# VH-VL binders against Interferon-induced protein 44 (IFI44): the designs that were tried, part 3

Target 1, 152 residues: Interferon-induced protein 44 (IFI44), of Homo sapiens (Human) (q8tcb0r1to152)
Amino acid sequence: MAVTTRLTWLHEKILQNHFGGKRLSLLYKGSVHGFRNGVLLDRCCNQGPTLTVIYSEDHIIGAYAEESYQEGKYASIILFALQDTKISEWKLGLCTPETLFCCDVTKYNSPTNFQIDGRNRKVIMDLKTMENLGLAQNCTISIQDYEVFRCE

## First folded at step 7 (VH-VL; framework fv_lumrotatug)

Design s29 (from e0 with heavy chain S100T)
Fold by ESMFold2-Fast, scan of step 7:
Structure s29 (fold): chain C 152 residues (1-152), chain A 119 residues (1-119), chain B 107 residues (1-107)
Amino acid sequence: as target 1 above (152 residues)
Amino acid sequence: QVQLQESGPGLVKPSETLSLTCTVSGFSLSSYYIHWLRQPPGKGLEWIGVIYYSGSTDYNPSLKSRVTISKDTSKSQVSLKLSSVTAADTAVYYCARDYTGWPLYFDYWGQGTLVTVSS
Amino acid sequence: EIVMTQSPPTLSLSPGERVTLSCRASQSVDSNLVWYQQKPGQAPRLLISDASNRATSIPARFSGSGSGTDYTLTISSLQPEDFAVYYCQQYNDWPLTFGQGTKVEIK
């Protein structure tokens, strides 16, 4: 059971070049492993820098973590949007994986500016983050699939 | 209610290890992050490091080779050890509580303890 | 590391005056910025988080603004208890870094 990425060869090379990764090793795929934040964290914590890629109908967006995700520990997070061959990025700052991959904005001291909700298949963003990523205003992005890669 | 209090020797000799304790009350160390910061007399603040509720740590790269933060949750204490001290380590040392998550800020601070490095 | 620079180093003012304090980051911190107030002999006190969100119990005369690399703390009408040193701090990246402080002192 080889799990295949939804990234095209071109998109994979663009992301590798931008985030300095030489190889992307697939750790998690929502449509294969289940759309549950607990499953994602179990597979992706303690793996080194990671790239999370979210696929919607019209957009590819995601998050780059410069350090390993560890439960209850801060990681430096860069958000991105890939439009055709251009990457727009916006630094979210220091964030825990529980606040980034969260279905309840009130449960943690949660950023209202960006949240990945795998269970409800939505990415929630404030207007400022959408503008900085070059996205249309006032939308909730519906998740068709999402993938997390170890960057080597 | 919520309180943090630093304690330890006010005088440390050059080349020795500086050891401080932060004692907390009104909350559990299993639910919060604790940071150590310092402020040389008349100067600004410098972040030293953090201990997470899991016991994991992160340190300022400038101090990483000399610093260790640890905790004893059952005693409600967090410890800071800084090895091979010099006069440049003379400062008021603070422990501070982080609510956990975003935004990252310190909601409660200890009163601070002055440590002088002198022979 | 991200270097935070505050200006001016010192402001000498009278009660009732409007005060603006500046904080500049060596690279964009994307509003991941906190302001603290420190009075002599005391630990710092949280004023503003996320560049513009006033902390609980902080008077309405304090406000924060800015984006990218440039941020401002404003005190609309300076009160006697506001004479203190003010520090900005970024949490955009490790390590956490602070400005050198701006001292607001009585004229």
Scores: ipSAE 0.433, ipTM 0.794, lowest interface PAE 2.9, mean pLDDT 86

Design s3 (from e0 with heavy chain S31G)
Fold by ESMFold2-Fast, scan of step 7:
Order: structure tokens, then C-alpha cells, then sequence
Structure s3 (fold): chain C 152 residues (1-152), chain A 119 residues (1-119), chain B 107 residues (1-107)
């Protein structure tokens, strides 16, 4: 059966409009395909631009990559937070998919300001990044689910 | 003890291909990214391109049609070829190591080699 | 591409003086900025990453600050070994771009 997104119609349209009216095609869903970085990378590398959406108890945050993720290659990453109908964004800069989606900071020189740890179901984020995304400094970013979409 | 060393001809004729080699020691090319950069006399640094540990490459769009970066892991060497050179390609050329992560920075650089494009 | 502009081109100073070097980007680089030092006859050396994070073994007298388009490297009390050229670089987007350098020279 078809895998369905957790995005409401309204949230999907807001994200599409903000990121240039891109059509969103679901490539990966943690709760369906498993919360493992290897599975995510297998499904999402070499797929063109992608939008990663992370669902927590109180927040929807994520990352937009304008070019394809490729193993061991840099991609330009824009972080975002969706609060009600408003998007805040912050450019993370050049990052590899292995460092962005990493649960072991000693294996790679991983970003200290933003990292998606699907295995432990948490987002690692520094104070500066939280502030720039308009998030409360005391919010806990535990992952309930996350999805990656191919953007067309 | 990490070292990078550029080598190649110091003089190249207009329209020919500029060919440089970066020889590394103290680390394996399988674990790092290597970038090529250049600095024309009296100008700033310009990024040319990168070769990833996988052998994949990315190039500065301004140079992409003329530039090729390759590597020979068995010789611990990274090569730069720039075709159809003109006087505007006269510069000191550097190779530099990137740890393959974030933040993106160069932890070690070669000493640089001057290449003059002249008849 | 993002254009990086450093000012001033040259600073002539004495040991003990405070040094302030400026780096301006043509568009916001969101703190994705690195500072390098190059001493005469030596290869460039990493000083500061992520605009303000001092690299391992770099003395505390070096500090970076800034946000958006405007960044500063400060040396609180210039030492003899600090006379060098300093470069800023952004990694916010491709292609990587650098400033023209600021030369800190002894009076």
C-alpha cells in the first residue's frame, strides 16, 4: 500500500509554496521504513532536491537540499521551522548527508549546530540555531517521525 | 605529520593544458577531500574544485568546462588539469585538505606553486 | 556567487596593539565563515570556523564575531608571531569564495 505523509494539506501547500512550488513525492518515512540512517540514505541519495520534515510533539522542522544528496559529497542545506503557518529558515551551509543524518559524532566531523539522529530519535541543535529558527530555547526536539520528499 | 606538496611546470604556453600534481603524505586519500585553489598575483583566492574520497568531483562553474581533477590513491597524488589556458590563468596554485565534514575548512595546505602562462 | 570583501588591505601595527579585521559578504552567509592565517613563506593555517569557534591550539587572543553579512576577526594584544596575512572564506554556498586578505605588518 501507498505510504501516506503526516503533513496536513495546508502544511504541504505552505512548504511547496515556500520552496518554489515544488511537487513533493515521499521517498522515506521513519515509522514505515525504519529509523536507520542507512535506509534513509539508500532511499534519498541521488533523487534530486529533497525536503526533510521532522515531526516532534510541538514542532515541525526540517532541511531543504537544493541539489541531490550523494554519499560523501557536499550539498547546500537550508534548515526550516514551520510554526502554525509561518516558516523561519536558516542556512546551515554545505554539509554531507552522512554528517547531517548521523548518530555518531566521532565517526564524522558532524555539524554541532544541527544533526538528525534517527536511531536515537532526536535532533541535535545548538542554541544559535534554535534562536534563528524561532524555537523556544527549552524545547525538546524528540523525533516522533520524519519524512523525506523528492522535490520536482 | 601531514604534508601536501604541489608540483608541475612553472611556465605554460597559451592554449595548452596546465597540469599539476599534489602529493600527500601522513594520511590516506581514502579518508579526505582535496581541493584545488589559485591566487592570481595581487588578487584573492579562487576555489577551483574538489575531489571527494569516493573519486567524485565538484568544480567552480566558472572553470567547469576546462577543469579536471583526478587522483591516484596508490601514488598518494591528486592531479589538476586546466585546458586552453590564457594569461588570466597565471596564479599561485594550492592544494588543500578538507576533513570531509562540517564546518567546511582547510586544515592543511600545500606551499603553492606559481604557474605563469606566457608565450 | 557570494563576494567577500576584506578591509583594510594593510594594517601597520606594533606588538601589544589591538587588531580588528573586517570581512563583508555580498549576501548573508549565516555564520558559515572561516578565518585563515598565512605567515610569510608558510602555508595558510586554520584560525576560526563557524564565525566564532576558535580552532584547537589557537591562542585565546584571537576571537571571531559577526552575523549576516558582517564579520570581524580580533586579536586582543598583537604578538610578534601574529604578523601575517589573514583571509576570510564562506562555505554557505557553492562556489567557495574568499576575501582578498588583510596584511598585518610590523611598523
Amino acid sequence: as target 1 above (152 residues)
Amino acid sequence: QVQLQESGPGLVKPSETLSLTCTVSGFSLSGYYIHWLRQPPGKGLEWIGVIYYSGSTDYNPSLKSRVTISKDTSKSQVSLKLSSVTAADTAVYYCARDYSGWPLYFDYWGQGTLVTVSS
Amino acid sequence: EIVMTQSPPTLSLSPGERVTLSCRASQSVDSNLVWYQQKPGQAPRLLISDASNRATSIPARFSGSGSGTDYTLTISSLQPEDFAVYYCQQYNDWPLTFGQGTKVEIK
Scores: ipSAE 0.353, ipTM 0.755, lowest interface PAE 3.5, mean pLDDT 85

Design s30 (from e0 with heavy chain S100A)
Fold by ESMFold2-Fast, scan of step 7:
Order: sequence, then C-alpha cells, then structure tokens
Structure s30 (fold): chain C 152 residues (1-152), chain A 119 residues (1-119), chain B 107 residues (1-107)
Amino acid sequence: as target 1 above (152 residues)
Amino acid sequence: QVQLQESGPGLVKPSETLSLTCTVSGFSLSSYYIHWLRQPPGKGLEWIGVIYYSGSTDYNPSLKSRVTISKDTSKSQVSLKLSSVTAADTAVYYCARDYAGWPLYFDYWGQGTLVTVSS
Amino acid sequence: EIVMTQSPPTLSLSPGERVTLSCRASQSVDSNLVWYQQKPGQAPRLLISDASNRATSIPARFSGSGSGTDYTLTISSLQPEDFAVYYCQQYNDWPLTFGQGTKVEIK
C-alpha cells in the first residue's frame, strides 16, 4: 500500500545519516493505520531496527530501536529531537515496545521519562528528558502524526 | 508479601548440567520478568539472563551457548540450566524480580544458593 | 559490552564521615544506572535507580548523582549498618553489566 511519509527529503537524509545511513521503509503511519498501539505493534514488531518519528506543531522527535521490537521483550531505545537540521539524542535505555507506546500494561510499568500515547495523541516526557533533547521547558508535545520506519 | 527462593543441588560435577529452580510467591509470573545472576565467591555480580512474562528469553552472550531459562507459571517456578559446567561456574546463584517497566532494576532478590562445581 | 569500573576498591571510614563512591562506564549510559548494597551473606539490596532516584525505605543519607560516563553514590553520614559492598549496574544496553564493587569498611 502506497502511504507517503510526512518527512521532507532533507529530514529523511539527516535521520538516515545519523542512524547508520540505511534506507527507511514506512511500516506504520498513525493517521492512516489508526492511533492504536495494537496496530503499531502488529506492523512494527519483528522488523529489525526501527525509527519512530513523531510530528507536532513545534517539534519533530522520536525513538530509534537498535534491535527488532518484540512484544514483551526489552529493546535498546535512543530518543532524539530534530530541530531544524540538528539532532539531539538521549538514551532511554532498555524498554519494551508495550511500555514505550500506549499499551495495555498498568501505569506503574510505563517509563516515566518518555512515553508515546497514541490514543490521547500526546508524548509524556519529564523535564530532564526535555532538557537533554534541547526542547523548550513547559512545552506540551501533542501528536499530529507519527510514523515508524524499518531501517535497512 | 513478595518472596523468591532458589533451590537445587549445591554440588555439580564438571561437564554436567547445573539445574536450579526459583520459586516465587506473592506475585504472578504472568506480570513480571525474572532474571538470573551469579556471584563467584569474593567476586562481583554477573548477569546470566532473563525470562519475560511471554516466556521469551535473553541471555548474556558470554553464556548463551550453555544457558536455558524456562518457567512454569502454574507452579510459580522459573528454572535455570547451565550445561558443561567447570570450576569457573562455582558461584552463588540468584533469581531476581523485574517489574517489567522502566527503569530496569531488581526490586526483590532470592537469598541465593551456592553451587560448587567439583569432582 | 559496557564495562563498569568502580573506585576506590575499598574505603575504611569512621561513623559520621561522608563517603563518596565512584562508578565509571566505558561509554555514556545516560543515567540508566542502578546502585545496590550487599552485606555479607545477603543478596544485594536496591538503593538508587535512574542514577538519583532513592528506592522506597532507603535512608535519606544515601544519594546518587552523575551523568554520561561518571556517577557517584554518596552517604552523607556513615552509620555502622552501612558497612557493605556497593555495586553499580547499567541498563543502557545488553548485556546488563556491574562494576566490580567498592567495599566500605567501618573503623
């Protein structure tokens, strides 16, 4: 199915160069496939390294998974923010896809420094993570759309 | 109350398989991850591996060829098998609970069981 | 793998003294660091997670700080019950790795 990315050519090249120079293949787009973690996990688990890009009015942020997501299994996650042409990174560490994305697990199982809530269309982020990603303090990150790419 | 308790033979012969059981109470293995760790006498801690609520596993690459972790949720038991043991595998073995979230830490540990590899 | 190095190997201090333990990672662990306390004959006990978050029931004299590759555990006023070995552990990437430990001996 021909789904088009919201990434500009320039942003796509910046992200490719930063995360290993591999080609990006769109696996999931919230506005097309639905803002539900079940659909996201079905499309994005077992696909190898993935790049999640979140679009807001003021920011482009996301997460890079160095290894394949698998349900109920830890993956090494790097958070990033793209401001103009500069990428800032903050490593979230080992995290499951269910705790990273809006999921069925209880609140106490969720990371408190970064969580992608597709259902409510917002990113939950603590001040430390915002500062480390170079984002303005007290800025709420509302999700306009988000995309997940396979990195090959 | 949450408890984890390791059990198994305290003496294993070289080349045999070390088999340990971690019995848990006060929580369900359907909602938590269990890790195995070891500590040779007088030395530091080494992570062995984890079993997830799904039954999937991850192992330390240094031990991966010899380690199997499995569980029986209905019996509240997690098992560790380490094949082809040598004197270097002599250690106190611990199982520890991970609440399946972030940050990753062990909130409860078993008391540990000493396994000596000797003929 | 990420190598964790703790220093010093041993500290011998009197009750009431401030103790500072160091943990250095071979690469940045971005605050994905945990501190454990282990007393003789016992399993390790969680002290600090996420570099600075003190665990439930841990006395206020324990604090953690640091970023990047360099982390510190501080005990503001050493008590007799604090003699133990202290381990740092990273969860930035697989496999999980621990420092070799710092032994705190009370005079």
Scores: ipSAE 0.377, ipTM 0.787, lowest interface PAE 2.8, mean pLDDT 86

Design s33 (from e0 with heavy chain S100E)
Fold by ESMFold2-Fast, scan of step 7:
Structure s33 (fold): chain C 152 residues (1-152), chain A 119 residues (1-119), chain B 107 residues (1-107)
Amino acid sequence: as target 1 above (152 residues)
Amino acid sequence: QVQLQESGPGLVKPSETLSLTCTVSGFSLSSYYIHWLRQPPGKGLEWIGVIYYSGSTDYNPSLKSRVTISKDTSKSQVSLKLSSVTAADTAVYYCARDYEGWPLYFDYWGQGTLVTVSS
Amino acid sequence: EIVMTQSPPTLSLSPGERVTLSCRASQSVDSNLVWYQQKPGQAPRLLISDASNRATSIPARFSGSGSGTDYTLTISSLQPEDFAVYYCQQYNDWPLTFGQGTKVEIK
């Protein structure tokens, strides 16, 4: 099957302009490669800066990493929400790829502020993060698909 | 029980290399990150650097040219080397643990070891 | 580097009093903020993470609040064992940075 992005041309240009004006090259697509953290990390670690885009019924949200994801290493993560042509961003801070793309918070003994749970196809997010991204309080973000791009 | 303990010479001469060891027990270095921090007498804390369970490192830019952190997982030891020391490097040195990921905070600290830089 | 500024430098208080400590960042740290307690001759002890999440075994009298650049640690009723220096730390960006500390001392 052909691997094509779910981003519209307009959304792709908005994200490119906001996160450095670099070309976006698709590395991973959940609906094609499988909604598993191991597959995502195998495809996306050591690839340079990346943009993760999560598609739900009502929202497009994601994460930007300025440095390469590397196993067991912190990267500076900026979260974003895209509403039509407007980007709201919130710096998540320092996070490992294993923690960011995780389905079990107890494995890491850490409170959950933001995690991408590909196995259960949902985003785990606290109320403060939802508010800062301009999302409705108490909403559940169900993942229809998610994509990771190399930014070059 | 979880413990971290710093050790090394308490006195280092100016221009020489400061070398400390952090010995851990009650957990594996294959599953945790170890940070080094320091505190000059009567002053606040300064972050020096971290070694990840993978062996990768990150350092404070202000110290990066002088600092090396390494580990020997089989001996449960993490080492700090700081070259070209001066009196400004006199401090209590701590090793501290965080558990893979976030939030990036220190749940366990060693008791600290005072290193005085003096001739 | 993000500069963390704590105020006041010192507080002289009696047991039972309410204490509030301030921590300001030179730029927004988006609640990626930790509070530590340090007693003389001891290593720092984790109190609060993510600006408001109390650590395991920390008494309920300790609470944290704030957002953006301004954060507060509150001790609702000061106990004799609470006399210490308190530090804030950000983990929003490298390098990790700490405030200079606020000393809470017995009057």
Scores: ipSAE 0.216, ipTM 0.718, lowest interface PAE 4.6, mean pLDDT 86

Design s34 (from e0 with heavy chain G101S)
Fold by ESMFold2-Fast, scan of step 7:
Structure s34 (fold): chain C 152 residues (1-152), chain A 119 residues (1-119), chain B 107 residues (1-107)
Amino acid sequence: as target 1 above (152 residues)
Amino acid sequence: QVQLQESGPGLVKPSETLSLTCTVSGFSLSSYYIHWLRQPPGKGLEWIGVIYYSGSTDYNPSLKSRVTISKDTSKSQVSLKLSSVTAADTAVYYCARDYSSWPLYFDYWGQGTLVTVSS
Amino acid sequence: EIVMTQSPPTLSLSPGERVTLSCRASQSVDSNLVWYQQKPGQAPRLLISDASNRATSIPARFSGSGSGTDYTLTISSLQPEDFAVYYCQQYNDWPLTFGQGTKVEIK
């Protein structure tokens, strides 16, 4: 079976235009390859720049890495939220793929800025990150699906 | 118990290569990143580069053509080499550790070693 | 690269006074900002990370705040051991960059 994106044509063009104008090639899809961050890292590390798109009931959010994800190396990450045709972005800064894609990583029993938990199908954010992305005041977003694209 | 210690010659001649060693104890280089930084007398800090636990490196673009960082995990040592030195490279050189899963800051530093570039 | 500018360059103060140090970035660093304290002849000491998170063993009189391009380190009641140079550093992007420092000296 061919793996197809959940992105509409319009959303795909908006994201392409905003993030470097490169072609998007699907590397990973949670509903097909399994909702496990280990599987995601196996498919997406060492692939060049990537765009991660997370689909929830009310939101499309994600992360753009201009540099290749490599295990144990920092990459510069830009978070985004797509609302209708508008993109809000927030630079998360330097983080490793293991920190970004992990199961409910906490600091003194509170989430860090942004975590993608494929196992529990949740994105965890702090209040500041939600505000900067223009999102409602919910600290947790349920994942319906998520996809990672190579930007080539 | 965690310690980092810089060592190397305190005087280097212009045009030569500056070579420093950072020896660590109380933790494994297989679990931490090590950065090199420098501070000219009376001035602020400048980041030189990092070596990851994998042995991969990243360098400040301003120094990239002259700098090499390497490590020997079995000896608990990280090395810095800076080629073609000039008086502008006179500084206290520090090594500092960073943990890969947390925000990028330095929790432990060496005491620093002064390197003077002079003939 | 992101340029970090600290002000003022020097503050002359007496023990017990409240002090506020400023750090401005040339572009937003999204709270990916660290404060260090450095005393003469010593390596820098971590004070505050992620703009406002006080490091282990750092006294409660130290606090950090700010967002976007503007950040502040506050010492609520200056103690004799607090006379030092303070540096801010961003980790939002490569290369890592530091401010020029603010010297807090005794009057």
Scores: ipSAE 0.104, ipTM 0.693, lowest interface PAE 5.7, mean pLDDT 85

Design s35 (from e0 with heavy chain W102F)
Fold by ESMFold2-Fast, scan of step 7:
Structure s35 (fold): chain C 152 residues (1-152), chain A 119 residues (1-119), chain B 107 residues (1-107)
Amino acid sequence: as target 1 above (152 residues)
Amino acid sequence: QVQLQESGPGLVKPSETLSLTCTVSGFSLSSYYIHWLRQPPGKGLEWIGVIYYSGSTDYNPSLKSRVTISKDTSKSQVSLKLSSVTAADTAVYYCARDYSGFPLYFDYWGQGTLVTVSS
Amino acid sequence: EIVMTQSPPTLSLSPGERVTLSCRASQSVDSNLVWYQQKPGQAPRLLISDASNRATSIPARFSGSGSGTDYTLTISSLQPEDFAVYYCQQYNDWPLTFGQGTKVEIK
């Protein structure tokens, strides 16, 4: 009941407008439900389109899935960065939820260009992805919090 | 090491169902995705569909009404069925492995099997 | 949905020459692009993934570059074993789509 988003009203409206004008319903919040990707997947798989928002000191970045995350299936993922009122997009391509949100045993089946590491509270990105999202090339993205919304 | 091998009838009559099997060795179907692709003689490649380690599937929209992919993990086999075939379905059919990660690419392919639709 | 167009259809070259193959997508594929080599009677062989990353055992003479809609495969010094058909493929969105191929043949 007491779970509230870190999004400002303005940022919520910008993201809502950019990603199809759908209502955002909070499914998961790391600081409330725990920074564990297993908990995130349990709450967010099979929920329809979702918007994941990651908060760092200077950046708001995230991922939009146009279709439900489902265990063991590829979904089309759009990465974004929100800087002031401007959104930069980068199509990550086809990715499974387990690989997008998995970093603990990562040798073979995780994207090298973008990973959300909830346990170490870091976003792992290659230089190309940082550049395409309009981020500083030497920027370390530490996770202060992250939230997943159902887009209905 | 890792091998994939397609098998099945090389000749199918128009309107019948094309049935192929891909037998794998050197890895478990519980850990990898298998795709089916085809290549008409002298033409380019077309993606048919994929079966995930979970058993779920995705198909090319152009073939979705006619295609079924299934697997038997205990036999290390993946099957392709394509119904209502015509001469346009004449092609070399390949199965290929995807490591179920990112980026999506095919690291190992079967040798391919020619299926001719005629007579 | 995404159409991949390769050019030229055929390149006639001698060993030792530099060759550049082009691949154009109908919309941006954000470097989610792979290159395959196919020799007569054989299955395709992975060369390059993520537009520029050479696969295991692929010689350094092969390189990939490009962004957005335009990509290239370069062979810096063509070897006899490199005569083949080359295909590009996108994995930015479903369905997976391939170019029609560029044939690299002996002059």
Scores: ipSAE 0.224, ipTM 0.723, lowest interface PAE 3.8, mean pLDDT 85

Design s36 (from e0 with heavy chain W102Y)
Fold by ESMFold2-Fast, scan of step 7:
Structure s36 (fold): chain C 152 residues (1-152), chain A 119 residues (1-119), chain B 107 residues (1-107)
Amino acid sequence: as target 1 above (152 residues)
Amino acid sequence: QVQLQESGPGLVKPSETLSLTCTVSGFSLSSYYIHWLRQPPGKGLEWIGVIYYSGSTDYNPSLKSRVTISKDTSKSQVSLKLSSVTAADTAVYYCARDYSGYPLYFDYWGQGTLVTVSS
Amino acid sequence: EIVMTQSPPTLSLSPGERVTLSCRASQSVDSNLVWYQQKPGQAPRLLISDASNRATSIPARFSGSGSGTDYTLTISSLQPEDFAVYYCQQYNDWPLTFGQGTKVEIK
């Protein structure tokens, strides 16, 4: 079965240019493989650097991992927002894939900067993260779909 | 009650391997990360490395060729080995708990153990 | 590696005074910054995480602020038990790095 990206040609080129001109190979698509974070981790861990792209009604946001996600291990994460043709980025810092791709909104730690909850199709983000990404709202962003690419 | 306790020889000879144990209680090593840090007398803190609940490790590049961190979850113990020691390795050594998430901070520390490297 | 620089090296203050400690990173750490307090002969104690989030059981007189490369720890009214060395630490990237510390001495 052929799995195709929701990225337009233009958006794909913008993201490739911004993250070092790497080729993008689709590893995971929520609407195809299911919105459970366990499925995402099974497909995306140990694949080298990855780009996660989240599609909402109003925004395209995501995360770039500079090195392979490995279960239970910290990776350096760069968050981004793509508005038309402009990318805003903010380094989240060291984060585990299990914390980044959290599927249980009731188990949040007191400080919570950014979480991708595929099960409930929400991105939870604090005010600082919203502002640093150039986003005006300090609310939950609903996920229409999300995709993870291997960067080659 | 959460506790971490470092133990090991207080004196190590130059060129030998420094070996320390961190014994934990009140939590499982299957659910937390443990870091090793050190502080030379009168100086600041230096991060040595971490062992994840999976058993994987990350080390400070400045020490990577000499350091090994391992654990025995059934014994609630984490081990630090640092080879080819010199006087510059004289420090108080700490183990510290990381709650295995974001943000990264140390919520509990051992009391520290002084290791002196001298002949 | 990200280099953390703290200033001043030492502060000598009277009880009740407001104190501000500075921490500067060689590159932006995007609020991924922790403050620790260390008293003589003791392990460090967590004060502030995520630049501004006060840890459990830490008195309200301690507050953190800042962004990008520049961060501050403020003690609004210095108490005798606040004699200590204060360290900042970044967790924006590997390896974890600490400032050299600011020593707060009560006159």
Scores: ipSAE 0.355, ipTM 0.762, lowest interface PAE 3.1, mean pLDDT 86

Design s37 (from e0 with heavy chain P103S)
Fold by ESMFold2-Fast, scan of step 7:
Structure s37 (fold): chain C 152 residues (1-152), chain A 119 residues (1-119), chain B 107 residues (1-107)
Amino acid sequence: as target 1 above (152 residues)
Amino acid sequence: QVQLQESGPGLVKPSETLSLTCTVSGFSLSSYYIHWLRQPPGKGLEWIGVIYYSGSTDYNPSLKSRVTISKDTSKSQVSLKLSSVTAADTAVYYCARDYSGWSLYFDYWGQGTLVTVSS
Amino acid sequence: EIVMTQSPPTLSLSPGERVTLSCRASQSVDSNLVWYQQKPGQAPRLLISDASNRATSIPARFSGSGSGTDYTLTISSLQPEDFAVYYCQQYNDWPLTFGQGTKVEIK
């Protein structure tokens, strides 16, 4: 069965226009496919550029990967926050999908500046990342759902 | 304890293939990325490429058509091959370790091996 | 590619002096910047990562600062063992690129 996005029409157009006018095709939805990193990686690796959108009670944030996620391989990541119709972005730099989508910060030798923990339904970010995205909240954001789109 | 050591011929003729081996100890290639870098005499450092723990690779676009990096995890060895060499490929070649999915920096380097391209 | 430019090319100094080395990127590297020290006949040694984080075992006299396109490595009181070439490297984007180096030499 077709899986539908939580993005409003307006938010979808804003994100599409900001990230190169690419068509967004839904690859993964946590509430449908399960909040597990293994399922996410299985569905989202080797798909070309992707847009990850994270929904919380008060925020929409996410990550744009400029090239395919491949397990054990670096990808260039741009973080964003969408507040009403305004996008704030910050280039996170190069990281691997298993460090970006990580439920245990001690499992991989990586900083905790931004991580998507699907198992505990939390986004972990340091103060600097929070400030760069224009967020005035605690360093941990609860995840209601998250979606990954192929950008084509 | 952690060590990387480059080895291979110190002299390569123009048009031939430069072939080097990096032997590691004190850690597993199943858990780390290994990069190759070079430094021509009197010049700065140039990144050549990386082999990930998975065996996937990324290369500097300037060298991509000539370079191949491979590994044998059971032998703890990483290999660099650079085809069609010229005098411009004369350099000290280094292998270096990267254990991070985030901040790329090299915490351990081999001692370097000088490769001279000359007839 | 991102071009890294270091200045000056050479600094001639005496032990005890404060030294400041500059590194500029052709576009913002968002603090994804590393400093290495290289002594003659040796491989480079990691000094500073993420623009300002000293590596394990690196003396407190070494410090890094900067943001955007402009970064600085400072040695507060130069020791005899600090005479070396210093390189900056960005990891904000592919390919990884290095500055051409600043040589800190004895006067």
Scores: ipSAE 0.169, ipTM 0.733, lowest interface PAE 5.0, mean pLDDT 86

Design s38 (from e0 with heavy chain P103G)
Fold by ESMFold2-Fast, scan of step 7:
Structure s38 (fold): chain C 152 residues (1-152), chain A 119 residues (1-119), chain B 107 residues (1-107)
Amino acid sequence: as target 1 above (152 residues)
Amino acid sequence: QVQLQESGPGLVKPSETLSLTCTVSGFSLSSYYIHWLRQPPGKGLEWIGVIYYSGSTDYNPSLKSRVTISKDTSKSQVSLKLSSVTAADTAVYYCARDYSGWGLYFDYWGQGTLVTVSS
Amino acid sequence: EIVMTQSPPTLSLSPGERVTLSCRASQSVDSNLVWYQQKPGQAPRLLISDASNRATSIPARFSGSGSGTDYTLTISSLQPEDFAVYYCQQYNDWPLTFGQGTKVEIK
């Protein structure tokens, strides 16, 4: 198996240092494994702390889960945006992997309004989350690719 | 209609295990999370822990070494066990339903059951 | 853990008065805050979720506001049935934590 990350060496090192990881091991890559939330969950649940990195044309954003994703279980999520070498972070709060990686926004009424919609290749987020991540108002993040890493 | 009902002994001796049952109706435990909370008489609320529809659990770190939450979905029952009790564990104990699995706050509560720890 | 502090501890009021209850978090809870009403001998009742979203069947006189670390519950015209203890709770991080409560009592 030879799946390579879209992260540059510099970006990988910055993310490792910021989230305290010794190593990032690629678990899932949308362009390789398919942009399907079921495939992502199958590969990424029960893997320990994870870092999800989302690549758009203009932005790199993502989510850090401090504990293993488990189906139907809340995990503490920290959102981040990476611009050049600067990380802005925002504590999203408690989310289940099913609500975080969700393609049907009508099924969520969570107070935390950030979702990664792999099926439609979009990140959904409210204005408050955009502002706290340093993103422009009314920005729509279209997913070119996204990757999930196990953190050690 | 949604209902939750706590039951169990109202008196537990110091050093023993407190055991309570929450029986639910009007919804399935395979679709909802159930939390346990407690309130000492005249005091505020403390969160004890949660059991997810999967059967996984999370506990308040202050109680984690003493607490176990389990469920029997076929009987519509959730159980709380708290070991090595002391007078400080005297409280009204509540079970409560997580808001539609999304909100981590409680839309329906049981009426509460008072557990007194004394001999 | 996130510590929730409510003030004042007790508020003595007459029916018809406006009341504002405060809830402060030791760190930002990002509007992941809920308010409950508890009457003597009863379980808490959900009033407001997401800092400002009134729950089903809750009268319009109840409203919530705030952001970051500072939140308020307002009762625009206090009714006799509103005399109770009010609790705030955060759900931004584990463990879930509550304020110590504000008792709204008859003057």
Scores: ipSAE 0.086, ipTM 0.710, lowest interface PAE 5.9, mean pLDDT 86

